# Ledger of designs, part 13: VHH binders against O-phospho-L-seryl-tRNA:Cys-tRNA synthase 1

Target 1, 364 residues: O-phospho-L-seryl-tRNA:Cys-tRNA synthase 1, of Archaeoglobus fulgidus (o30207)
Amino acid sequence: DFINIDPLQTGGKLTEEARQALLEWGDGYSVCDFCTTGRLDEIKTPPIHDFIHNQLPKFLGCDVARVTNGAREAKFAVMHSLAKKDAWVVMDENCHYSSYVAAERAGLNIALVPKTDYPDYAITPENFAQTIEETKKRGEVVLALITYPDGNYGNLPDVKKIAKVCSEYDVPLLVNGAYAIGRMPVSLKEIGADFIVGSGHKSMAASGPIGVMGMKEEWAEIVLRRSEKYKNKEVELLGCTARGATIITLMASFPHVRERIKRWDEEVEKARRFAAEMEKLGIKQLGDNPHNHDLMFFHAEVLYEISKKAKGGRFFLYRELKSRKIHGIKPGLTRYFKLSTYGLSDEEVDYVLNAFKEIIEKYS

## First folded at step 25 (VHH; from c5 with S53Y S54D)

Design L6
Fold by OpenDDE, last read:
Structure L6 (fold): chain B 364 residues (1-364), chain A 119 residues (1-119)
Amino acid sequence: as target 1 above (364 residues)
Amino acid sequence: EVQLVESGGGLVQPGGSLRLSCAASGFTFSSYSMSWVRQAPGKGLEWVATISYDGSETDYVDSVKGRFTISRDNAKKSLYLQMNSLRAEDTAVYYCARDTGSWEGFDYRGQGTLVTVSS
């Protein structure tokens, strides 16, 4: 009965269908009995083949898709498959840690595209171009990665322009759409990217870990290369990925996910309204303004000041929100925090706003 | 100038105990949440525990819950970490850190004190 405003969770709440599926398929390796070819993506019943080869590519706007154990595995698969000795990946400074460590794991050198300063923290096509150009002087750039949106600020960079930039430099682009795919309309082809990854458990109402990976046809032979010893196994996917509750819940929720992304404009408006009201309380929404995503990052100096004198110190906000049945802001955060309004009703949005108002008043 | 000086580290056997201390100066100690963080050899910085300005609230990383206790004496401008049932994986340089209350974590930390848990 809590209102959940944690961006990590707002897009991953299971549908009723997924919950029912979870009960049925919750056992490990539950899908394996149906795997007659040794390939997850070839399973016909349940219709995993149709999902991976027909539904998902259409949804992602790509040619070839796979299901992975999270977006992080997908990113690594791409990075690793393209990695060369002393090669570089260029990625935005707002990248998720998993993008960074994936690159490290793949043995890639990393160049970060700098974000702009407070309050925007933007990743610009210009800075992308500059970083690529500079990095190319240092070595071969085998991949670029853009986080769309980033998980810190909810900024949506101009991904189409970035894609054009990458193309101009002959650098493949991977879009990390962990906070996009399943929340908002997104298309690899429309963007002009080479790869796109998403998070099922973050944004597609599935049990985790589960991710999706899309690519242009030309990359399939490289990224989805098969083992020399095990001829039917794709090496970068370690032969098999999601094979139980994760894939089944993803599929079960998918019809709902396809529908809800059509209401993205409503979600954006909701977020903007929320931000505007927070501003009235002296809490500033940072990043894109107007904001274009449900994930928002706030600067709340007023709350930070309260934390210096309030009972419980920095934990007062968490306590106050918890007492009001609001979940999502991590314990100890006061000065800066992120939240999501995704999936909230107008009444719930108002409730959360009123909570902040009351909290501020209480300690003023 | 904000200063944090850690002490109390040393070599201890698994299952042993240590008490770390941090002496704070250069700021109003009682107005800030304080934290302990640690860095194991070859690893990144890890948050360990936080205590509110008045000590009324504490939080711990899961791996140390039930074993570590963070406390403070505002009159002495001191932060403490009682570490019991120490494990090899607790081996690290431990830092006292002033909490910012944000994702930035900590704006000041000491030079650290080394805790080595080894048989």
Scores: ipSAE 0.008, ipTM 0.247, lowest interface PAE 9.2, mean pLDDT 93
Fold by ESMFold2, last read:
Structure L6 (fold): chain B 364 residues (1-364), chain A 119 residues (1-119)
Amino acid sequence: as target 1 above (364 residues)
Amino acid sequence: EVQLVESGGGLVQPGGSLRLSCAASGFTFSSYSMSWVRQAPGKGLEWVATISYDGSETDYVDSVKGRFTISRDNAKKSLYLQMNSLRAEDTAVYYCARDTGSWEGFDYRGQGTLVTVSS
C-alpha cells in the first residue's frame, strides 16, 4: 500500500472507530433524528452536547467551543462578527489562503505581517508589533491572526509573545491551529489569545469538512449572537453546522486524538531525524531550526539539477516516488516541496529516506 | 528580460500538420529543459511535451505520443513542436515554457500561438 506524506493527510486518517461510525451514521443529517430542541449542540444522543460543551473546551483550553464546517468557517465567523466599515485585520504572511479570503469576504482590509528571509521564513513578534502599529495609523485594527504552525514551512511562531503584543495594542488574537489541534498539545489559555480554530479533517482524524472553534467567554456574546426571530439559533453558524458523517467521525476519533497528542515529543524527534538524514543527501530543511513540527519544507537543489537532464523533466521526482508507492509530493515539484512524517512508523520513515537516496544515486 | 515568442499556429483540418516554433532570449537557453503547454478554450493549462536541456531526452502526454515531436536548436535558441495527425481536441493556444523548478509551475511568458483544428 502507498505511504502518504502529504501534510493534509497525515493527521486526518480515520480511526477504526470513526470508520464504523461512518458506516452506521453516514446518511445525510443522521444526528438530527435525535434533535429535540432544534440545536445541534444540544443533542445528547449521540453525545454532541457533552463533546462540544465539556470535552472540547477542556481540550482547547478555552471557555466556549463550537464545531463548524471546517476551520475556514470558524475564521470567517470570528472575522465577520468583529468586522466594521473600513476596519483592518492584521495577519501573518505565512497564513493559509482561507484566512485571507475569509477577511475579504468579511469586508476587512488586510495587512500582512512580513516573514523573514530565506532560510527561516519566520513570523516574529517584532514584525507583528510593527505591522499593528503602522496599520492603526490607517484605521481600526479589529483582529489579528497568527498561523500556528503555518502550512508551508511548519514554523511554530512565538505565539505567547505575539499574544502579549496584541494585548498591549488592545487587539484580539485568533490562533489558526489547523495543523496543531489534534497533533500536538495546545491551549488557548496558556497562549493568552482570544480565539483558536482547528481542522478536524487535517489534524483530528475526522472526515471533512469539519472544524473546531474556541474562545474566551467574553467573545461568546458577539460571535455566537442569536437570531432575533429564531432565538435559539446562532447567526454566524447559520443555526447549525456539521451534521452527520463529519461530526460523528470527529467524535468517534476524539479519544484516540486526545491520547496521540501526548506523544508529540516523539513526532518532533522523528521529524528532526528525517530532516537530518535529508540534509546528508544535500536536501536542506527550511524554516525553524531546530524544527518543531511534523510538517517540513525542503530546498532540494540536487533534485532540480537532476530534473534538467532526466526523462520526464520536472515530473521525474513524482514518477520515481510513485513507482516506490510514495504519495504526497505533487507532480512537478523538484526544487521545493513539503512533506509530513506525522504518524509514520520508523520503518516507513526509513523507507521514504531510502527512496530519496536511491533516486539521487540513480542519477549520479 | 526572459522572452519566449511562439509562432506557427493557424487553422488546419483534422489529420493535417503544423509546426510550432518558439524563439527564446534573455536567458541561457541550453541550461533549461523546455516544454510545450496548451490551453483549450475555457480550460486550464495542459502539459504536452518536454525536452531535456541538451535534447537527449523527450517525453509526451499520452494523447499526443506518436503524433507530436518536440525538438530544440540550442545554437538558434529555438524550440519546436511538429504536430501531425491533428485532431479537434488538439485545438488550443500553445505556449513555450521554461522549467525552472518553481513552486508555481511552468514559466511561460509569451502570448502563445493559436492552433484551431476544424473541418
Scores: ipSAE 0.254, ipTM 0.723, lowest interface PAE 4.5, mean pLDDT 92
Fold by OpenDDE, fold request of step 26:
Structure L6 (fold): chain B 364 residues (1-364), chain A 119 residues (1-119)
Amino acid sequence: as target 1 above (364 residues)
Amino acid sequence: EVQLVESGGGLVQPGGSLRLSCAASGFTFSSYSMSWVRQAPGKGLEWVATISYDGSETDYVDSVKGRFTISRDNAKKSLYLQMNSLRAEDTAVYYCARDTGSWEGFDYRGQGTLVTVSS
């Protein structure tokens, strides 16, 4: 009954179909009864084969796709498959920690593309190019990664230009679309990327952990190489990924997900409206402005000042919102926080805005 | 039993840097927001920084904004505070604290580690 504005959850709320699927397929190896070849992607009933080989590639705008246990596993699979001794990956400073950790795990050196300063925090094609160029002087750059959008500010970098830059330097590009795929239209081919990854549980209304990975055909033999001993098993996928509720919920929600991304412009407008109203309250939206994503980051000096005097201190905002059945702001945060308007009705947006207004007035 | 053990404190000159660590045990670390608090000589406890359970959100007291960075490693059950551009007024015992997410604030803190900023 709560309004949820947590970016981690707004795109991952299960559809009714997915909820039913969760109940039915909850056992960890539930799809295995239908696996005749030892390959998840070859299961025909339920139609996992069709999903992985036909529906998902089309959806991602790629040639070859796989389902992984989260975007983080997909990123690691790519990084690990391309990793060489003393090699480098170039990624944006706004990257998710899992991107960084994946690179560390893969044994890659990491160069970060710097973000611009307050209030924009943007990742520019120019800085990307410069970082690649500088890094290439230090060693082989085997991969570039761009977060689209980033999970801190919801900024959408110019991924097409970045892809072009990467191409010019002969560096393959991985797009981390954890907050994009399933929320907005995204195409690997249109971007010009080599890899694209998404999060099912963040943005595709699936139970987690579940992710998607797309790539150009030319990378399939590398990333999806098979085991020497187990000839039917893909090494980077550890032989098998999703075997129960996660893949079935992903598939169950997929028709809805395909439909809702068509309304992305409405979501953007909703976010912009929200930000504009927050501005009237003295709460500043940072990052891209106008903003182009449902995930927004706010600077709220007024709330911070209130927190200095309010009962409960820095927890006052969390508690005030909870008392109004609004979920999503982390406990202890007042001055800076992020939220998402994804999937909210206009009425819900207004309700949340009014909540902020009332809270400010209450303590004024 | 909930345990928080701070380390990394010491003597540093103004403008210097220190990195504090906190090792947590006895609870599901990844389920809790964590904070650093400090107590300067002759003063009460002051909140310094908070990080959400998954590290996605952070907040800082005004006086340390831009200089301190709170981070965490849930796999290692560790909390960190990178302190740059240290000032004399940063001198304090620093405590790792578990946040309850309620009006009560934090319910556990460690023994603390002393940070002295002096020329």
Scores: ipSAE 0.017, ipTM 0.310, lowest interface PAE 6.7, mean pLDDT 93

Design L6
Fold by ESMFold2, fold request of step 26:
Structure L6 (fold): chain B 364 residues (1-364), chain A 119 residues (1-119)
Amino acid sequence: as target 1 above (364 residues)
Amino acid sequence: EVQLVESGGGLVQPGGSLRLSCAASGFTFSSYSMSWVRQAPGKGLEWVATISYDGSETDYVDSVKGRFTISRDNAKKSLYLQMNSLRAEDTAVYYCARDTGSWEGFDYRGQGTLVTVSS
């Protein structure tokens, strides 16, 4: 009955299959009842082994896959396994904060690839190349990271060209696909990068925290190195990862998620229609033009001007939307906000658009 | 330069009163909604109250309704918070903030003023 337009929510709503699986298998260690090797990814009942070693690599377009406790743990595992004293990681300025703090936790120096100016805020292959070249003068660059798409503007950078740039500099590339894997088709092999990570609870209709990690086979020896003392335990994963509700809901939702990414063109067209209608209301869509993702960022000067005089001040928009059963724009945002149309029907899109129209008219 | 200077904090007993002031300079004060926010030691910022640019509309967090009154004097470029019936939970550093519609939250610049409510 409520329409949720929060980008964090639109790809993470549980399927009915996941809800039922949670009721049946939701005890925290229930998946371990049949563990014979002491490692999560080897459990055959429920079929975690098949999911991780057969289904996920095909879905991600990679050689080797694992599940992790959120995409942030996957990013850290890659970074930490490649880290060296005084080494550098190069990452886009549109990165999620967890990419930055994962690099700090791994002991890496960080160079940010600058985004372009208003209104695009884009990460270009040229700026990526320039930053790698300048950073190599300062020390060894062990990894590059690109956010695809970013969680601020919903920009999809030219990741294939960025991968070619990184390859030319002999720098492995990690694709942070937390808003892509499970929403749109993405293939590590097609991109030509070295690692890909995704968020199960953000974009794969799973209960969190859970993430997915894919890589080229050549990196498995490093990233998935085993403990010298505990020979069956992978060091970067602290032996085992997502257990119980999170892995079960991810697996239960996966058939649905695999099918829904095939309808991505419809989601992009829906987002573009939404943005065009918002522009008619004086609310400008920032970032890629044309826009290529369901996550959209808006500059709404008209709503900010209303907030200066409205009862509730900066909270007026939140309250007006809530009264119309629309959630997902955080309290206090007026001038700038992001939202997502992923999975909304045309009727729901029209309802949200009409709400913005009515709110502006109310205060005109 | 935008400046916001808070004053009026201190030590008071539970049930007591304090009046906080904020002197603004370096911007057109009457063009902005203003807020008070507070931060208890080791905790994040909490919004307390907001007042519209002309003072005609006010809003408060539930925990202070009926006890706190926000006001402004645009001629003196000043923002006020009258705090009555103070409780231990009101102990915090209080900041005045300009409402710019910022993605990053409240625009506050001062050192704040410490309010301590204890016996």
Scores: ipSAE 0.140, ipTM 0.646, lowest interface PAE 5.8, mean pLDDT 91
Fold by ESMFold2, last read:
Structure L6 (fold): chain B 364 residues (1-364), chain A 119 residues (1-119)
Amino acid sequence: as target 1 above (364 residues)
Amino acid sequence: EVQLVESGGGLVQPGGSLRLSCAASGFTFSSYSMSWVRQAPGKGLEWVATISYDGSETDYVDSVKGRFTISRDNAKKSLYLQMNSLRAEDTAVYYCARDTGSWEGFDYRGQGTLVTVSS
């Protein structure tokens, strides 16, 4: 009944097929009932083997794929596999905190590629190149990471040029596509990077935590290395990863997800229309201009000025939106907030825009 | 520089009262909404109350409505929290915060004042 505009949720709403599959397979680790090899990705009933080895690599545009317990575990697996004592990772300043803490957990030194100033907050290939060059003077750079898009501003950096930069320095590149995979077309091969990760619960209509990981074949022996003692078990995956409800809902939603990414241009146009109408209300969209993703970040000085007088103060916007059955902007945010239009109908977008207009008029 | 200094905390029995104060300096106090937030031992930060820049509007988290009263004196650059009918669950470090609508909700807070409601 509520319209949800939270970027964390708009790509993760379960399909009916996923809800039905959860009823059939959701007890404990029942997907393991037919495991004959002791490794998740080899189970044929339900068809996990086909999903992981045939469908997912095609979808990600990669040679080898796996599922993980969230994108954060996939990032750690790559980082830990490449980590060496005193080595460095270079990552964008717009990165999700889990990228940073995964690097810390892997024992890597971290160099951040600076973002540009207000209002763009962009990660440029030039700043990426400069950071790699300077960091190589301090130690070995074993990996670079780019967030595509970032979860703050929804910026889509020029990842093809960044991949070329990384290639010139002989540094493998990990693309964090947690807000891309399952929402928009993305291909590891087209980007020219080495690794790609996605979030099932953020962007692939799945129950979390679940992530996907793709790589070039050349990295599989390193990242998916087997235990010395337990020859069937992949060390970085602790043998197996997502089991039960999370993988079954990911698989059940996957046909829908494959289809919906074909309509990405419609989602971008919808986001741009939403942002343009918000700017007419005095609410400025920050980040890429023109904007290229459903996740948007706004600077709303007009709403902040209202909050100084309105009943409820800084919480007035939350209360006004909730009373109109709109959810997803955190309580207390007025001056700065993010939202997502992904999967909303034109009527729902108009309803949300009209709500902002009415709220501003009420307090003007 | 922006400074916020909380005071008035202490040990009090259940059912008792305390009045917290916050002295502000380094900014135009009368241009900002102000809030009290609290952090119980081992817990995250919880919003308690907000007052508009001119004092005309107030709001409270449900758990303190009818028991706590936020007020301000713009001439003295001071923010207050009158806490009545205190309960054990009100035990926390209380912070005075400048409300700017940032993505974390606050851009400055003081060092806090401890309120303990027990025996």
Scores: ipSAE 0.000, ipTM 0.268, lowest interface PAE 14.2, mean pLDDT 89
Fold by ESMFold2, fold request of step 26:
Structure L6 (fold): chain B 364 residues (1-364), chain A 119 residues (1-119)
Amino acid sequence: as target 1 above (364 residues)
Amino acid sequence: EVQLVESGGGLVQPGGSLRLSCAASGFTFSSYSMSWVRQAPGKGLEWVATISYDGSETDYVDSVKGRFTISRDNAKKSLYLQMNSLRAEDTAVYYCARDTGSWEGFDYRGQGTLVTVSS
């Protein structure tokens, strides 16, 4: 009934299959009923073992995969397993706050790769290389992290070149694909990185918190090390991770998600058409040009100028969009905002575009 | 240079009243909607109230409706907040804010004025 353009929601809407699985939770369904080993990833009925050990590695393009309690805990697991006293992580300045906090929690020093200025806000391989070089003068760099795409501008950095840079410095690379995995094709092997993480509830049509983690085989003994006392439990995962609604909905949605990423070119063309029409209204799309993701960031000077005199002031845009049953732009934003067109029909895109046009016309 | 200077804060007992003032300079005051925002100890910034450029429209966060009144005097370049029936939960630093549409949502510049509600 409402059109939702919030990037947090557009890739995380449950499938019909996942909704049914969630509703049946109250019938005493439990993934643990068939557990014989005390390990989540070994449960064969429901087929969690097949999902984690066969389906996910193929989907992520990696050798070894696990599920976690959100992408943030996957990032922490990688960071903590590589952490050493006084060591450094190098990460892009467009990173999600949970990447930064995960590094702090792991006891790592943090060096941020600077983004370029307005209007691009890009993370370049050259700045990545420079930051690694400078940071190695200060201490051991145990990990690099790149956000692909970032959650504000929707920029897709040149992750293959960044992976090559990291390899040349002998620094493993973690790709934070929370807004990519489940929306667009992504492969760890094709990127040439060491770790990849994704968000089930942001981009894989699952109830959260749930995340996915993939790695090269060579890292499994480090990241998935087992407890000395509880030898079947993986230390960084605190044994078992997602259970119940989160893993069930992720698995139930997965066939749909695997198919929808094949239509990524259609989602990019839809986003570019949306941005082009917004530009005609005086609303400038920032970041990558041409844009390559469904998440878009706009500089809307025209809406800011309207807000100075409109009834409701800075809240006028929120109220005008809500009255037209459009949800997803934070209340109080006018001059700068982000949105996502992922999964919208062409009719829904046109409806949102017409809403912006009508709003501007009513105040001109 | 845009300046916003808040005053009128202080210590008051629950159920009491205070009137906050904001003196504006360095911009065309009458061209902007104005807001009061507050920051309680250890908390983030909370929007309190907004008044349109000409004073014809006002809006409030639910927790202060019926107790607080925002007003402005464009001739004096001044913004006001009348605060009645004060509660301990109203304890905060109060800032005068100009609506700019920025990513942060508020353009506040002063040190604010501290309101402490305690018995």
Scores: ipSAE 0.000, ipTM 0.306, lowest interface PAE 14.2, mean pLDDT 89

